# Ledger of designs, part 27: VH-VL binders against q9xwc2

Target 1, 164 residues: q9xwc2
Amino acid sequence: VTCDFKNELVSMNWNVKNNKIQIHFEHNNLTENRWTSIAFGDGPGMNNLESIIFSRREDNVITTNSGYTPKKKKVVVDDVSYVTVNDVQITGNKLKVTVSRPLGPAGPRNFSLDQCLNWMVVPGGSLSNGKFKKHHGKIFFIKDVCAAKCTAERIQRINSNKAL
Short names: E, the ipSAE of ESMFold2; O, the ipSAE of OpenDDE; V2, 0.75 times the mean of E and O plus 0.25 times the DockQ between their complexes.

## First folded at step 12 (VH-VL)

Design u4 (framework fv_tixagevimab; at its last look DockQ between E and O 0.04; V2 from the best seeds 0.00; counts 0 for: pae E 13.5 > 2, placed apart)
Fold by OpenDDE, look of step 12:
Structure u4 (fold): chain C 164 residues (1-164), chain A 120 residues (1-120), chain B 109 residues (1-109)
Amino acid sequence: as target 1 above (164 residues)
Amino acid sequence: QMQLVQSGPEVKKPGTSVKVSCKASGFTFSTSAVQWVRQARGQRLEWIGWIAVGSGKTNYAQKFQERVTITRDMSTSTAYMELSSLRSEDTAVYYCARVYTGYTYYFDYWGQGTMVTVSS
Amino acid sequence: EIVLTQSPGTLSLSPGERATLSCRASQSVYRSYLAWYQQKPGQAPRLLIYGASSRATGIPDRFSGSGSGTDFTLTISRLEPEDFAVYYCQQYDYTPPWTFGQGTKVEIK
C-alpha cells in the first residue's frame, strides 16, 4: 500500500482519519507567480481529474484551491475550495502545506477518494494576474493509490515496525 | 465558535501611534488571513490592508502604506494593526476580520471593533 | 483602484416588500469577487454574500446576490423587520485594494 510519494521536487504523504484524508505536500521550488497541484483520477492523461491546487501569488501569498480538469481542457478552478488548509509554510521557494478533505464524495462534483485511484502531481505552471496558465513539464504519476487503506492505525504500525 | 476579540478603545494625540490587537479563537489561526477595515462615524467602510498569517505577507492600501503595519503573533493567535503619525481623520472604528483564503477570498468573521479617537 | 458605487443611497420600504440594491464597479471585477455585508448601528458588518452570488453560512434564503463584470445586485425578496440596516458591497479583485461601496441604507417606510 502506497501512502507517500517523493522525488527530487516534491514530497508528500497522506493518511485517513475520521473519514477524512489529510495530505502533507512539499514542493522544493515553487517560485512567485507559480502553481502546483495534486490531481486525482484515471490518469495518466489530464482527463476528468479532480485537483488540489497550491499557488504562490506575486505578493507571496499562498492559496489553496480545488479544481477540475475536463478532458483535454485547462483546469477549472472552483470559486470556493472544499479543501481545508491545516498548515501552510513557505520558506524561500520551499512550500509545505497540509490539507484535508472528506474521503468520500466532496466538492461541487461529488468526487470521492474512497476508491483506489491514480494520483498525479503537476510540478508547476504559471500564474498570471490570478489566472492559472498551462503547466510545463512532465507530470509525476502515482499509480493505484488507495487512500482509504492509509489509516492512522496502519501507518502507526508501519512506523513501529521501522523503529524496531 | 469562531471569534475575533479586539482590544479596547484608544484616545491618542496627533502624531502618535496606535496599535490595535485582534485575538482569534475557534479556528486555526496559522492558516488564516486577517484584514483590517476602518469606519469613521457615518462613513463607508475603508479597507486598510491584510496579512496572511502563515507567511506574514501583507498588502496595504496605498493611502496607508507609509503609516500602517500589520503583524501577527502565531503563538497567541493575535493580529495587530499599528497606525503611526495619527491625524484627526484617523478617528474611526477599526475592525479586524478573518479572511478565508480560497480561490476567492471572503471575510466571514469580524471583530467587535475598536474605537480610536485622535484629538489634540 | 476599483471604485464601487451603490444605489440608491437610501431605500425606504415596508416589511414584506422586495428590496433591490445595486453595486456598480468602475471596471470589471475579476471572477465576480464581490461581497455584500449588512451592518446595523453599533455593530460590525456581517457577511451576507460572497462571490457575487454565494450566501454565507447562516444567511436566510431571502437574501440573494447576482451579477457579474461591473454590475451587481443584492436582493431581499421579502423584508423582515431585522433587515432594515445599511448594506455595503466590497470587491476583492486579484489586486488590492479591496474597496467598499458607499453603502445603501434600507429604512422602514
Scores: ipSAE 0.435, ipTM 0.819, lowest interface PAE 1.2, mean pLDDT 92
Fold by ESMFold2, look of step 12:
Structure u4 (fold): chain C 164 residues (1-164), chain A 120 residues (1-120), chain B 109 residues (1-109)
Amino acid sequence: as target 1 above (164 residues)
Amino acid sequence: QMQLVQSGPEVKKPGTSVKVSCKASGFTFSTSAVQWVRQARGQRLEWIGWIAVGSGKTNYAQKFQERVTITRDMSTSTAYMELSSLRSEDTAVYYCARVYTGYTYYFDYWGQGTMVTVSS
Amino acid sequence: EIVLTQSPGTLSLSPGERATLSCRASQSVYRSYLAWYQQKPGQAPRLLIYGASSRATGIPDRFSGSGSGTDFTLTISRLEPEDFAVYYCQQYDYTPPWTFGQGTKVEIK
């Protein structure tokens, strides 16, 4: 059961309680006029993926949007985000953000995370005049994430096994 | 405990200046923007301007452009709004407010307000 | 600048009744960047709704928002005694200034 992901650039963990999923996301190098995202879906590639998108403008304000990728390399943000931002911090270029959404269907596409599917992290792309431009760098894939299983009790058991 | 605490009420004569402070606590100041609005008795809220705390970049409503200065002190987590050349119509409650969530420019946390009275 | 006009000016209702408040913009509001606030006498405004329809943290589900473009609505499904207050809409479109409506007072009939 996978309930976290970490590499040199990104650290992420998630947990489920009361039919809501909370995602903690860290990105070590989100510079000005850039975006990064978490995407969900089985593909192919980046087609038809549900997304949570984090943007940093020149004024250093972090904006969070829900959205999707209807075609490769195209990001469409929702007019009204269904994702709650619980905490946002940026120190230098390090983003730390905690978001939550319903585990089951939410938003205009009734997208549910109460199913097993691939998660992806898009490490960065440019912003130009409010438009999302081509991402840069390698997309990080997390195959077959069953987020509904990431309860506090299961995470505790996973952590106990890592200590052994 | 997240809060915005503003300085106390002011009584001013026309032609003078007022400086209102807004001290932030319980959240990360450097990644936020502080907005200032005012409300005269029985009137709608009126946006004055904002400051992006990290960069110090400001934006002012045209009505206030020549009379307002918004600043911040990152070491004390405090924003300031100074309004000069005061007139009687500047009598209002002045609020600081913040967007902490990273969603655009709506006001999710408000200071308690500072009454500024301008009279001869 | 975008001018917001709220209607009605005053809404006289009893507890338990449904309140419907309207906010009309002079031009289309980008991405439905519209918020609703509640203000009681002597208090700062309280955020209820952002993005036209998203409830802020801790706001009861009897408050709902809807609309897009130029026409937006705040609905209180069953008024409680604490809901009698003045309500303001605010647009936060891409370009400042960010403006407020003139308010709708919801008062006890």
Scores: ipSAE 0.005, ipTM 0.483, lowest interface PAE 13.0, mean pLDDT 84
ESMFold2 (binder alone), look of step 12: mean pLDDT 88; pTM 0.893
ESMFold2, look of step 15: ipSAE 0.005; ipTM 0.478
ESMFold2 (binder alone), look of step 15: mean pLDDT 87; pTM 0.869
OpenDDE, look of step 15: ipSAE 0.000; ipTM 0.560

## First folded at step 14 (VH-VL)

Design v1 (framework fv_tixagevimab; at its last look DockQ between E and O 0.05; V2 from the best seeds 0.00; counts 0 for: pae E 9.7 > 2, placed apart)
Fold by ESMFold2, look of step 14:
Structure v1 (fold): chain C 164 residues (1-164), chain A 119 residues (1-119), chain B 109 residues (1-109)
Amino acid sequence: as target 1 above (164 residues)
Amino acid sequence: QMQLVQSGPEVKKPGTSVKVSCKASGFTFDTSAVQWVRQARGQRLEWIGWIAVGSGKTNYAQKFQERVTITRDMSTSTAYMELSSLRSEDTAVYYCARVTYIYQGFDIWGQGTMVTVSS
Amino acid sequence: EIVLTQSPGTLSLSPGERATLSCRASQSVYRSYLAWYQQKPGQAPRLLIYGASSRATGIPDRFSGSGSGTDFTLTISRLEPEDFAVYYCQQYDYRPPWTFGQGTKVEIK
């Protein structure tokens, strides 16, 4: 079962405890006035995907929003986020964020991660006039993520197998 | 540990300029933003502007736009605020403050610099 | 520009009492990016609350914040002698200018 993802730009892992999912997300190049996101949904397209959006303001403030991606690869953020930020660091242009949400239904779209679906990472786009502009770069797809199975016991078993 | 240390008090004549320094220590200056705020006796805090230290980009409140210049020196980890064409109503305590990479508001403040404008 | 109006202007209370301070914004504050500061005479402001409801590091549990949109509240559950000071709210929306309220003075009765 898949409980992490890493490439040259992004490192991410997730775990489930007590019906909550915790996601650790790193992005190596989040410059000022830019955003990046994790999106969740049924297919590889960018239509109506639930999202967690991270952005860096000109004044170095990091914001986290829940939202979704309507058509044309834009993000729409919720006025009140249902995602909890547990930790945020930025060193140079490297973002490290830990967030959590309920595993089951949450937010205004009643979206649940208690099922297997695709995860996507949007590497980034610009911020302008309070709006999240279209992204740049290749979207990273993580197929068939069954996040509910990423318990502490299963992750320990996975890590032990990698040491073989 | 983390601190902002400002330059000492200034007494200035109307029509002149003042330049206040704000030296950072104990945190990464290059990725910070430094804000400037002032407070006249018995008055509310008034935001002047900010500088994003890395890029050097600035933003000023409209009231100060024609008279203020905010700069930084990366080699000394110091931000500066210069206010020109001083008037008696510019008499105030001037503060610098940092915004963290966490959405925590102004979490570190300098000790303040009293600027007195008198004839 | 978002104007912040605090009420009351002065709050006269005794140690041990509950203080409730109000801050009203002229328009909705994005993501409740609203902070509360305490300032004592001759000192720089001290950050108490950020994001409307999150306590800054080292701030005692007796301080709590609440509210969203245009209406925000700072509560001090049991006033200590060191809590008699002036309190300011501040919005830090992603678009400057950032603005402060006029302050609420909490003074000993």
Scores: ipSAE 0.007, ipTM 0.595, lowest interface PAE 9.7, mean pLDDT 85
Fold by OpenDDE, look of step 14:
Structure v1 (fold): chain C 164 residues (1-164), chain A 119 residues (1-119), chain B 109 residues (1-109)
Amino acid sequence: as target 1 above (164 residues)
Amino acid sequence: QMQLVQSGPEVKKPGTSVKVSCKASGFTFDTSAVQWVRQARGQRLEWIGWIAVGSGKTNYAQKFQERVTITRDMSTSTAYMELSSLRSEDTAVYYCARVTYIYQGFDIWGQGTMVTVSS
Amino acid sequence: EIVLTQSPGTLSLSPGERATLSCRASQSVYRSYLAWYQQKPGQAPRLLIYGASSRATGIPDRFSGSGSGTDFTLTISRLEPEDFAVYYCQQYDYRPPWTFGQGTKVEIK
C-alpha cells in the first residue's frame, strides 16, 4: 500500500480520517505565475482526470482549486472548489500545502477516491492572466493508489516496516 | 430497507412517450447515481443511460440519445426515465438501479416497470 | 463502446459442482468498474460482485470474482439449487456507455 510519494521535485503524503482524505503536498520549485496539480484517474490512460490545482499568482499568493482535465484538453477549474485548504505556506519557491476533501463522491463530477486509482502529479505549468496554460515537463505517475487504506494505523505500520 | 420503487406498468401506442419513475428510500439519494436498464422478454440487459443525482449530469447510450431523457427530483428522491417516439421494439421491462460509490456497483434495483408498445 | 462477451452462453451443471463464467472485454476495463449480476426469472438483477473481486453485501462466499484488463471471471465454488440463473457482467468505466455482457445461463444438468 502506497501512502506517500517523493521525488526530487515533489513530496506528498496522504491519510484518511473520518471519511476525509488529507493530502500534504510539497513542491520545491513553484515560481510565480506557475501552477502544479495532483490529478486522479479512474480509468486507463491520462483521460478525465479529477484535479487539485495549486497556483502561485503573485509573490506569496497561493490559490487552490478543484478541477478537471478532459481528454487532451486544458484543465478546467471549478467555479467553486470542493477542496478545503487546511494549511498553506510558501517559502521562496517551496510550496507546502495541506488540503482535504471527502473520500467519497465530491465535486460537480461526484468523483470518489474510495477506489484504487492512478495518481498523477503535474510538475508545473504556466499561469497567465488568471488562466491555466499547458503544463510542461513529464508527469509523475503513481500507480494504484488506494487512499482508503491509508489510515493512521496502517501508515504507522508501513513506516515501521520500512525501518526494518 | 433500502429500495427503489418504480411506477406501474404502461401500455402505450407507437409514437407516444412514456415516463417511468423510480423512487428511492432508505438511503441518501442525493449522493447516488442512477442508471436505467431495459430488458425485452428473453433478451439481455440493455443499458439506456445514467444520471448523477447530485449534479444532474447524464449520459445516454447512442441508441437512445435522441429519444431518452433521464431526470431526477431531489426533493422527492425520485429518478425519471422518459422515452419518446415509442416503437414496438421498446416493449420491455425497464429497471432503475442505484450506486453510491460508482466502483461499488449498482446494488439496489427497482422491481422493474413493464412498458408495452402496441398499436 | 466496450463490448463484453460472456462465455459460455449456457452452462449445464449439477448442484455441488464448480461453475466458471468468463467475461471478456473488447478493450481494457479498469477493474474497479467491473460487476457481476445474478438474475432469476421474473426478478430484477442482483449485484454479486463489484470491483471485479469484491462481494456485495449478503453474497455468499461461494461467489468470487477475479480478473483484470480484458479478462474477468466469476466463480461459483459449489453450486446451490438457488444459483441456477442468468449471470451478467457489466462495465461502468469512466467512459460510457456502461455495457452489459450478453449473459451466461447456468442451468441444472
Scores: ipSAE 0.023, ipTM 0.658, lowest interface PAE 3.9, mean pLDDT 92
ESMFold2 (binder alone), look of step 14: mean pLDDT 90; pTM 0.917

Design v2 (framework fv_tixagevimab; at its last look DockQ between E and O 0.04; V2 from the best seeds 0.00; counts 0 for: pae O 8.5 > 2, placed apart)
Fold by OpenDDE, look of step 14:
Structure v2 (fold): chain C 164 residues (1-164), chain A 119 residues (1-119), chain B 109 residues (1-109)
Amino acid sequence: as target 1 above (164 residues)
Amino acid sequence: QMQLVQSGPEVKKPGTSVKVSCKASGFTFSTSAVQWVRQARGQRLEWIGWIRVDSGKTNYAQKFQERVTITRDMSTSTAYMELSSLRSEDTAVYYCARVTYIYQGFDIWGQGTMVTVSS
Amino acid sequence: EIVLTQSPGTLSLSPGERATLSCRASQSVYRSYLAWYQQKPGQAPRLLIYGASSRATGIPDRFSGSGSGTDFTLTISRLEPEDFAVYYCQQYDYTPPWTFGQGTKVEIK
């Protein structure tokens, strides 16, 4: 069971309680007009991935949005986010955010995290005039994340695949 | 090259303790977990316990909870297994094994440490 | 704890033959957390398969894993002389202990 991930750029951990998943996400270098995200899917690639998007606009304005990533396209932000922001802080370029959502089906796409899925972390993308552009750089791929099994009784770490 | 190198063989008297070391090299120790497994001669592999290197969090098999302590030293990239109140039944080869990507299983094993308990 | 039962206890075959090894779990195990190991006399175990069906680095194609739930299988399509050894399955699902099967010995006929 995987319940946390970290590399040189990002660190996150998650746990499930009362049928809700809470994710703590840290990004060490989220500059202005940039966005990062956690994406969920059942495939190895970017294909209609459910996403939680963290963006930094001017200064320290941080936004969190739910969305999805169509196949071979840029991320699409939901008009109304179904992800709850529990805590946000930014120091310099280091972002720390805690969010939560239902473990089961949620959002406009009725997407569930109660099954084992692949998680992907987008290291960064451009935000231009409030619009989300395509991401840049290699994504961090975390295979076979079973969030439903991540409780107070079991927390395990996994790293992204180096080959990706 | 990635490897785990364990300490040498031990000969112990019943009632004493043994501490086996497992030194990691060639990979990032801090992001790994280490499990300890033993095997008596001609017997099956027996799971002892494991440790998360980053946090030091451990879990032991029920059989060993009262006698085993697994620790790690991050500065030396070394994991340890200490077994106390040794019995003749504890005579076995003890292995350490690491996992970094949990879903990829325990892919690197130490060479084993023979622990002999005899009066 | 989850009990893994391997079968058969001993499998006697000749080089070139197909070997099929079973690992049955007392309760459902996520396939991502089922591994197979090979152990030769006097050596440490070697990881063969992880995630029930993924070959570890350097493992020949003749080794394959399959299964889900409570039933898992290791297959050696064509036995090589170096494949005669003891094979263990391990689960690292659920809260520990991360138990092993009792092993299957593949011996030369």
Scores: ipSAE 0.014, ipTM 0.616, lowest interface PAE 8.5, mean pLDDT 89
Fold by ESMFold2, look of step 14:
Structure v2 (fold): chain C 164 residues (1-164), chain A 119 residues (1-119), chain B 109 residues (1-109)
Amino acid sequence: as target 1 above (164 residues)
Amino acid sequence: QMQLVQSGPEVKKPGTSVKVSCKASGFTFSTSAVQWVRQARGQRLEWIGWIRVDSGKTNYAQKFQERVTITRDMSTSTAYMELSSLRSEDTAVYYCARVTYIYQGFDIWGQGTMVTVSS
Amino acid sequence: EIVLTQSPGTLSLSPGERATLSCRASQSVYRSYLAWYQQKPGQAPRLLIYGASSRATGIPDRFSGSGSGTDFTLTISRLEPEDFAVYYCQQYDYTPPWTFGQGTKVEIK
């Protein structure tokens, strides 16, 4: 059962409790006027992916939005985010953020994470004049994530087996 | 306690400049963005611009871009706003305010500086 | 730029009554970037609500905010004598300039 992901740029883990999923996300190089995101879905290429978008504004405000990618490398943010921000820290260019959302259907697209699907991390794109521009860099792909299985009990058993 | 303390009232003639200071105390100046806002008698608040204290980068409302300069001095924890080519319609109370990296609105305001422009 | 229009212009009420103040934006504002301020004569504005509905530190429970899109509301559940003031909404969306409404004056009936 896959409940975390890490490379040189991004570190994240997720767990479920009481029909909510909590995602801890770190990005080591979120500079000003840029965004990064976690995307979900099995759509063709980069199309029709549900997203949680993090951005650093030019006035240094850190923002979090829910949204989706209707076309390749295009971002549409929701007017009212259905994602709760539990914690945000920025140190230099390192972002640490903790968010939660309902595990089942949520938001204007009734998107659910209580099924197995692909997760992707978009490493970064630009913000210009209030618009989210195309991302650059290679998408980090996590195939067939079954987030509903990432309960505290499962994660504890996985960690205990690794220690054995 | 957390404070922004502004310089005192100014009376200026048209065509001259005014420089208003805004001294921070009780919080980390370097992680803040300082906003400048003005309010003419009986009117709404009008945003002028901001400065990021960490970099000195600024952004000004289009209306003021030709006449305003916002600066800061890290060693004295002080931001400054200079408005040039003053006109009678620039008569207002000028405020500085703080925004932190996590959006929480303009949470700390200076007491205001009355600038009167008359011939 | 985004224009904020508040209504009513003046609200005449007695202590203990509920006040409902409206703010309408000329285009959608992400609710995370709407704030409400109180201002008394001779004083700087005081932040009440940010993110459309979050109370700032030290703001009593009688103040609450709601709304999304273009329509936002500030409610004072039971007016206290110190609540008679002018109230402004403000947007802090991605693209400046950041603008304020024209104000709603809450005065003693």
Scores: ipSAE 0.272, ipTM 0.689, lowest interface PAE 3.9, mean pLDDT 86
ESMFold2 (binder alone), look of step 14: mean pLDDT 90; pTM 0.911

Design v3 (framework fv_tixagevimab; at its last look DockQ between E and O 0.04; V2 from the best seeds 0.00; counts 0 for: pae O 10.5 > 2, placed apart)
Fold by OpenDDE, look of step 14:
Structure v3 (fold): chain C 164 residues (1-164), chain A 119 residues (1-119), chain B 109 residues (1-109)
Amino acid sequence: as target 1 above (164 residues)
Amino acid sequence: QMQLVQSGPEVKKPGTSVKVSCKASGFTFSTSAVQWVRQARGQRLEWIGWIAVGSGKTNYAQKFQERVTITRDMSTSTAYMELSSLRSEDTAVYYCARVTYIYQGFDIWGQGTMVTVSS
Amino acid sequence: EIVLTQSPGTLSLSPGERATLSCRASQSVYRSYLAWYQQKPGQAPRLLIYYASSRATGIPDRFSGSGSGTDFTLTISRLEPEDFAVYYCQQYDYTPPWTFGQGTKVEIK
């Protein structure tokens, strides 16, 4: 069971409690006017990836939005985020954020994390005039994420940079 | 209740094309993916390709890259596999199978379509 | 592509005996994308195991899957007469092709 991920740029872990998933996400280099995201999908054939987007719009101003990422397209941000921010801090360029959402279906797309999915981390993208631009860098992949199984136990780390 | 029903047997001449249909019922077709697999008599299963029904994205085995086309019609909940430039070696039973979440495996299979290629 | 090699090619056993089937991958496969199928003559394959170790709906508990990485196993604890068939493993871990093993035939001794 995979319940965390870490590489040189990001570190994250997640757990489920009371039918809610909590994700702690750290990014070591989120500069101003940049965004990063966690995306959820089931591998090949998925057109849209459900996403949690973290952005630094101005100095020490962090926003968190739910959204989705069309394949090979720009991220689309929801008008109203269904992801809850529990904690957020930025020190220099190091972002630490804790978010939560229902484990089951949530958001405008009724997306559930109660199934085993592949998770993806977008290292970064640019913000311009409040708009999310294309992401840059190799996407980090975390396979076999069965969040429902990540309760109190932390079992295994996965580090993968496979291409879609 | 959930099933894939394939079209009937085909007898074709070499060099012609065959299009096999796979109609889904009893489940949400639009959120599924469909793979096509064939099996010659007494031989192993051979993967041909797949299609993501929602997006229409396809991928084919290299062996069939130039001859196979997999499509879907969401309005009729039907997937198609067309194989052109048929050869005698293409004689086999062709199967379609569906998957929802990939980790769940391909749990629903069509009954198979026998395609015979002979001069 | 990932090559799956099943062994043995043929397994001759009697009803009531334990069957152990192997599926070896040429490279590591995430267990969530390894499945086992049963195929009887004249029939389409039937999903037995998904997620390497989860039984599909309606599959008897005498069937079990295990393994990780490159080595996966299908076990039939006590063979029933209806279990004599060909068994295939399939992986869909990486970008296609989603390859099958060559199959193991479980035949009656």
Scores: ipSAE 0.000, ipTM 0.600, lowest interface PAE 10.5, mean pLDDT 90
Fold by ESMFold2, look of step 14:
Structure v3 (fold): chain C 164 residues (1-164), chain A 119 residues (1-119), chain B 109 residues (1-109)
Amino acid sequence: as target 1 above (164 residues)
Amino acid sequence: QMQLVQSGPEVKKPGTSVKVSCKASGFTFSTSAVQWVRQARGQRLEWIGWIAVGSGKTNYAQKFQERVTITRDMSTSTAYMELSSLRSEDTAVYYCARVTYIYQGFDIWGQGTMVTVSS
Amino acid sequence: EIVLTQSPGTLSLSPGERATLSCRASQSVYRSYLAWYQQKPGQAPRLLIYYASSRATGIPDRFSGSGSGTDFTLTISRLEPEDFAVYYCQQYDYTPPWTFGQGTKVEIK
């Protein structure tokens, strides 16, 4: 059961409680006029993927949006995000953000995370006048994430087994 | 306590310039953007420009582009707005305000600086 | 640039009454980047609402915001004596200039 992901650029973990999923996301290099995202779905690229998008404006405002990618290289951001931002910090270029959403259906597409599917991290792309431009760098894939299984009890059991 | 403290009132002659200071305390200055806004008596607020404190990058409203300079001093956590070639219609209260990554909107305002332009 | 038009210009009410203030944008405000401010005479504006509906820190829950696109509303559910002031909406869309409405004065009847 996969409940976290970490490499040199990104650290992420998630847990479920009371039919909500909380996602802790860190990105070590989110510079001005850039975005990064977590995407969900089964496509090999950015086709039919639900997304949580984090961006840093030139005036240093951090925005968090829900959205999706209906077609390759097209990002559609929801007018009003269905994702709750619990905490946001930026220190230099290091982003730390905690968000939550319903585990089951949410938002305009009734998208659900209560089944297993692929998660992706898009390491970064540019913003131009509010438009999301194509990303650079390799997408990080996390196959077969069964987020509903990432309860506090199960995470404790996983960590206990890893410590041995 | 998060605070922006501005310099005191100014009385200026037409054709001169004014430089208003805005000192930050109680929050991280370097990750903020400082906005400048003015309000003539009985009028709506008018945006002048901003500075992204970390990079020093500025953006000015077209109306003020030729006459305004916004700067900052990282060592004193102070932003400055200088308006040149003053006219009587520049008489207003000038505010600085903060935008930061946690609060979208101008969440901390300076107390305002009255600038009076008269002969 | 986006022009914000507030209505009514003046709202005369008594303490305890519900106030409804409107802000209409000349074009859609991107991602609900709209804020509401309260300003009393001789004071700087005070942030009440950002992102159209999120209450700023320390703002009482009698203040609420709603709306999207071009139509936005500030509601004060039960006016208190300290709520009689001028209220401004402001858009902070991705590209400047950021503009303010002309204000709605909420005054005691």
Scores: ipSAE 0.021, ipTM 0.630, lowest interface PAE 8.4, mean pLDDT 85
ESMFold2 (binder alone), look of step 14: mean pLDDT 89; pTM 0.901

